# VHH binders against B box and SPRY domain-containing protein (Bspry): the designs that were tried, part 26

Target 1, 197 residues: B box and SPRY domain-containing protein (Bspry), of Mus musculus (Mouse) (q80yw5r259to455)
Amino acid sequence: SPLLTQLWAASVLGSLSGVEEVLIDERTVSPLLHLSEDRRTLTFIAKKSKVCSDEPERFDHWPNALAATAFQTGLHAWIVNVKHSCAYKVGVASDQLPRKGSGNDCRLGHNAFSWVFSRYDQEFCFSHNGYHEPLPLLRCPAQLGMLLDLQAGELVFYEPASGTVLHIHRASFPQVLFPVFAVADQLISIVRGPLAT
Key: E = the ipSAE of ESMFold2; O = the ipSAE of OpenDDE; V2 = 0.75 times the mean of E and O plus 0.25 times the DockQ between their complexes.

## First folded at step 22 (VHH; framework vhh_lunsekimig_d3)

Design j5 (at its last look DockQ between E and O 0.78; V2 from the best seeds 0.81)
Fold by ESMFold2, look of step 22:
Parts: structure tokens; sequence; C-alpha cells
Structure j5 (fold): chain B 197 residues (1-197), chain A 123 residues (1-123)
């Protein structure tokens, strides 16, 4: 039920074993993105940067990046400030996600290796393996929370301010998952958790 | 051939106004997101405004409330109305089209730029 789902989200948030420091892995960052010094902000830039595309872990076509933190077990949560971007994707990807080329294998949500919440303009979707589930949101969220329960095989997208669950996806996830990001308008930022100070 | 052509740049006093135009040809204008960038001497080109195929707009904080982006799909033209101009608004202004929306998702497959139009804000 909607009430039980919202109580579940609140209960899980209260039961988190610790807020991990989620930072972008500089080695993965597309030449279309600039990474801030604190490794939390991705900005969609006008011209491709001069970073070495030979780096095997770097995306070379899509404006993607991965976090450095890998999840293999347990319950994990992170929040992304998305208020400045009208075009982005956030979610999780396996370590098997290809990095090179313009094809769907590297395009988030269009392959078996990535699971993302996406925005374009006022349109929102959850996407995995080339299937896109439209999410008719009442308003554009300023922050997006992600909750990954690897024991239950669940990925939850929620709005932190209201506690509202926006989408839940159940799957048999691969052994290793990373937070994943794409930006095609201005910027997004990983929110520092309350305990980061 | 895809073309984006800016016009409307010039010299204006602080506090003045200018209206920039970007005429597009060679693609379906109404299906693309459109962007205005500016480049001042000695700095990197920066995104200042965007307008989406559904008409939503987005602005960087430094121009919010002073600049208005708009589009006329029947004329394949995007505009930037610039009011309350300041010296720091001086630079080359570029229009661009960078992403397309189809199949419930955006894609990075359309990265085209105009040649730029110069705006100089000077006493």
Amino acid sequence: as target 1 above (197 residues)
Amino acid sequence: EVQLVESGGGVVQPGGSLRLSCAASGFTFSSNALYWYRQAAGIERELIASIYSGGSTNYVDSVKGRFTISRDNSENTMYLQMNSLRAEDTGLYYCASRITYSGHDWTYDFDYWGQGTLVTVSS
C-alpha cells in the first residue's frame, strides 16, 4: 500500500548502518563533463576536455561518470542535488558497463548493466535494458534520493524532503554496483551526508 | 546541412538591452533542446540559458531575472532578450543544439554550434 511503502522508506532510512562517502571516480569521467575539486559536482561542458581517452575506465562518448564506491552487499543510500539540471540520469551500474563507443551498451538505461532514473525537460523515466517506464511526477524534484538494498534486490528512488517514493525496482543485481551519473544540462551534485562534517 | 546563425549583437551602455536571434536550418527545430552560451575574453565558454522542446527554460544564476530565452518553432528561431546589461555580460554569444529527445529518453547525438555574435557593454 502507499502508506506501507512510505513507512517502509522512513524505516529503512532510520535503519541505515551508515552514510557512505560517495565521490565521483575521476578516471571514469567523460570528456564532456568537468568534475569539481571535491569530486561531488559534474558539469556539462561546451567542449570536450583534453583528458586522455585511452584511460580504459573513461567514458568517451556519453556524458557519464561512475562513483568510486562499489556496493556488493547491504543497504546504501545517497542523495543527488538535481535542481540545476533539466537533463540527467542517476542510478547504479555494474562494473561490466562498457566505457567506449556511441552505442547503447554505454548509454545509461539502454543495456543490462545500468539502471537509471532520468529527466528531460518535464519528462521522467526509470530505464533499464532498453525499457523505459514513464514516471508522471507531480513536480520536478530538487533532490533525488537513492536507496539500494542488495539483500532484498531493490533499488528505490525517493524525494528526501517529503519522503515520497518515486519508483522502486526489484532485480537480481550483479555482484558489484556503482552509483552512476549522466548530465546534459548545467550540473548535478552529490549531497554530503549529515555525518560528513 | 545543419546551420545555426546568431545575430543582434552590438555595443550598448550599461543598463541597456539587446535581443539576440539564432536562426536554425537543416534539422527539425521543435524536437531539439537549444542553448545559449557566452565566452568572455580569457575564460571558458559558459552555458547561460537553455530551452527545451516542450518550452521549459533554465538559466544560470548570474543572468536569472535579466535574460529571457524564447523560441519560435514556426520561424526556426531562438531568441535571447538581454535586459539590465552589465560590463561582465560582454562577450561572444553562441547558440547551440546538443541533445534530442525520443523514445522516452534524451540522447547526445546532435552537437552543433553557431559562429557567435559579439556583445559589448561599455560606457
Scores: ipSAE 0.776, ipTM 0.898, lowest interface PAE 0.8, mean pLDDT 87
Fold by OpenDDE, look of step 22:
Formats: C-alpha cells, structure tokens, sequence
Structure j5 (fold): chain B 197 residues (1-197), chain A 123 residues (1-123)
C-alpha cells in the first residue's frame, strides 16, 4: 500500500535525529565533474579535466562520484537537491563497484553493485543490475530523499517536501554501501540540515 | 558525420539581445539532447543551457530568466535567445549534442561540438 509505505517512511524519518552529513569523496570524482569546496556539489563539466589525478578510486569515464561515508549497519538518510539537473542518478553503491572503464560494470544501475534513481528529461526509473523500472512520476522532484535500512534491506526514495514515497527497493544489500551520484546536466547537491516536513 | 554549425554571434551593448542558431546534421536531431556552452577568455567552458527531446529545458543560474533555449526538429536547428545581455556573457558560444538516452536510461560517451560563434557584449 502506498499509504503504508509513506507511513513507514514518516515513521523512519521521525526516528532519525536528522539528515546525515554526507560528503563526496574527491578521490572518486570523475574528470567530467567538478566538486565544490564543501564537497557537496557535483557539477557536470562535459569535458574531462586535465587536473584530475589518476587515483585508483576515481571514475574515469562515467560522470560518477561516491560519498566518503560508508554505511555498514543501521538506518541512514540523506537528501540530494536535484532541481538543477535533468540528467542524474542518485542512490547507493557497494565498494565492489568498479571505477575504471566505459562498460556497464561502471555504469550506475547496470551492474549488481549499484541501486539508483535515475532521471533523464521527463523519464524516471529505478535501475539495478541492468533492470530499469519506470517510475511514473507526476512531477519532477526538486529534492530526493534516500532512506537506507541495511538491517531490513530496504532502500527508499522519497520526495522530502511532501513525504511521498517514490520507490522502495528491497534487497539483501552488501555490508558496505556508499551514497553514489551521477550527473550529466548542470549540478546536484547534497543537502544539509533537518528533513523538510 | 555529425556537424554542428553555430551562427548569430556579434557585438551588442549591455541590455541588448541576440539570437544564436545551431544547424545540425549527421544524426537524429529530434532524439538527442542539445546544449549550449560558452567560454569566456581565460575561463573554462561552461554549460549554460540544455534542451531535451521531451522538451525539458535547463539553465545555469546566471542566465535564467534571460536566455531561452529552443529547438525546431523540422529544421534540425537549435536556438538560444539571449536577452538582457551583460558584459559577463561575452565569450565563444558552442552548440553541442550528445547521444544520451536508450533503454530507459541515459548514457555518456562524448559531446559533439560546433566551431562556436563569438558573442561580445560591450559598451
């Protein structure tokens, strides 16, 4: 029931002290992305930066980035401001997600190591392991909230402003997950502060 | 062969208007996202406007309310209407296209670029 899932989300959110501080791991940031000084905003630059060092952790093809924070247990919540982008992916990825290459193994939602909400134009979907589930959203969300319950094995995407649950994915998640991001149009930003009510 | 040809650049005074055009060929125009970039002297190229096949548009904050991106699929032409031009809008403006959407997901490979058209805003 959509109502039940919404109530669940509300209950979970109510139990949280707030939105977690999630910062981007600069070592993972694709050369197609610019990371803000506060490590919260990823901006698509469409041209590979020459200044990027070649760390093993860095994505080298896809406009991806990982958060520095690893989730290993418990309940986690973070929010991403996506109002400025018509092409993005947000969600979680395991530490097994490959970083190098142009293949699907590094493409978010096309491998077993990533679970993402995706927007392109007016199309929304949830993507995992090459399966893409269309999400018939009535409007473009300005912000996306993620709730990750590792114990329950649930990943929830919701709209913070309304509390509307957009999608719930249940799975046996690996022990270590990171918030993951991709953007190919303008920018997305991790939001700090209390959850919008 | 993909070709993008920008036109419409010129010299205008602050507060003036210009309309840029991008003529495209060599790909399915109607199915691709299109972009305007600009590059000021000494500054990295920046994405300023996007238009998608489904009609979505997006802008960098500095041009919102002043610039309008549009497309005519019948003519394979994209436009950028620039109003209330400012000195900081001066630069080379590039048209770009990217094959990005397939199978309910977007992808990235590379952008196709035009040669650019110069916009100079000066008193």
Amino acid sequence: as target 1 above (197 residues)
Amino acid sequence: EVQLVESGGGVVQPGGSLRLSCAASGFTFSSNALYWYRQAAGIERELIASIYSGGSTNYVDSVKGRFTISRDNSENTMYLQMNSLRAEDTGLYYCASRITYSGHDWTYDFDYWGQGTLVTVSS
Scores: ipSAE 0.861, ipTM 0.937, lowest interface PAE 0.5, mean pLDDT 91
ESMFold2 (binder alone), look of step 22: mean pLDDT 83; pTM 0.798

## First folded at step 23 (VHH; from z5 with I99L; framework vhh_lunsekimig_d3)

Design f1 (at its last look DockQ between E and O 0.30; V2 from the best seeds 0.00; counts 0 for: pae E 3.9 > 2)
Fold by ESMFold2, look of step 23:
Structure f1 (fold): chain B 197 residues (1-197), chain A 123 residues (1-123)
Amino acid sequence: as target 1 above (197 residues)
Amino acid sequence: EVQLVESGGGVVQPGGSLRLSCAASGFTFSSNAMHWYRQAAGIERELIASIYSGGSTNYVDSVKGRFTISRDNSENTMYLQMNSLRAEDTGLYYCASRLTYSGHDWTYDFDYWGQGTLVTVSS
């Protein structure tokens, strides 16, 4: 339920308990991004790197990457440090998200395969299937928490420092979802889960 | 109605400096991100620096530490201070912007471009 999900989001305030170990899948990383050795930090580079072009899972136009972790059932949470970036998207994508081309089918939030919280400058949105809902945030969050409840069909975006729920999306999600990321300014970093500390 | 006008390009020796300006009109400058792009012969136009409405900046690695982007919201002008210039910095420099709060996310196809200002670094 929405209320139960909100209570769980509030319970993770200031705590890493319940936060999943999420790492970027290097096979998916766009040539516009550099992935750190620990696979948690994506840094935007303005000129495409010379990565192997025959990797079928690699995004080749949009500055996207997927996590290696798949979510199929249950309740999942992860946190992204976004304090250094004025242009990013974070959320979930299905395994059917196309990788190649400049069209909307690969552009996060512009297709049926991706659900993202996005920032550009001072503008924040939730986007899915080409529908963009402005989110009137008064302050730029330093960290974004995601809480995915696959049984309830809820995706929650929250600010861990305050416990504030920023957005709740309810849907019948596909059976397999991955955390998904895009960066077009500086960097974002996945916060380590408790089992990795 | 929106206009972006670059100036300050010229011919300079390696190791020299130039300061580029981008004068903007026809929109609320202080509320919008601004960007510098560079196009050298034989390559695509590339983003080299960005400055956001809150003042944060981003640079490509090849110019980091040598170039400084800044803005003066009272003059509706963005600047690029270029120091320690190299031959590979030769090219046409453009400013670009996208108007904010359309409910649309960021793109690499910005709505507004200047005409460009030429920078030539040669002995």
Scores: ipSAE 0.220, ipTM 0.610, lowest interface PAE 3.9, mean pLDDT 83
Fold by OpenDDE, look of step 23:
Structure f1 (fold): chain B 197 residues (1-197), chain A 123 residues (1-123)
Amino acid sequence: as target 1 above (197 residues)
Amino acid sequence: EVQLVESGGGVVQPGGSLRLSCAASGFTFSSNAMHWYRQAAGIERELIASIYSGGSTNYVDSVKGRFTISRDNSENTMYLQMNSLRAEDTGLYYCASRLTYSGHDWTYDFDYWGQGTLVTVSS
């Protein structure tokens, strides 16, 4: 797999080359989350924010957020620092993902519009369309890398430090995908990628 | 009826220790993640520690190495051992239950809080 080859190459070289600069779309950020000024860190907050504006794009119940930039073609890679959370979801979602409501349609991994790696306590799984595949990890990842090959239809979750592939999902993805995030304990942070030249 | 009752707060000198307790009732304590929050004067409430049903713990950086969260499921009680207390630790400490696990995924569908217990660290 070209995706796997790239993963191993990146791991061997210890380089973040190819890692994209992903920023959170502040308009999508749940009132349960605080977004850092640099748009990279999501923090789970004690109370729903009263100051957040009501945009159609904003999640209103689940602690979700989308990246600002959509992926439409090609190979994409980004890394999330998750060492400060025991309850999070990271992955991708289509632009069809509903934003409003407490139902499963807005719950990451419980609908056809999201594909996520999920942690809760010592439990890890890959979730899509209400199907949850347990991932028997030996240790908790401090960082999670995602590789998305839209052409090949592959989404890979890996541990950047070791290069260990944690899960590979193959599917016919929609044309437009966004990195998606959820956190319900402390914070998660997108690792800065190199500036696009 | 869900109840969370904090206790153990008080006045302590810098470098001192306190142990907070949170007695829970009205829900399945053992299956829920439990959290300690604190709120200093003029500052928003912040999450400082969490403990999950499987025993995982998580802390905000400012309390790491000083605070220890624990739970006794047989007593439906959560604890916070606070050592090496600092002036900045002063605040109202809240017990909360906010997450549950269905066996497949976590969910956020309830938000229970205690009334808080006051911790004052001063010389």
Scores: ipSAE 0.805, ipTM 0.910, lowest interface PAE 0.6, mean pLDDT 91
ESMFold2 (binder alone), look of step 23: mean pLDDT 87; pTM 0.846

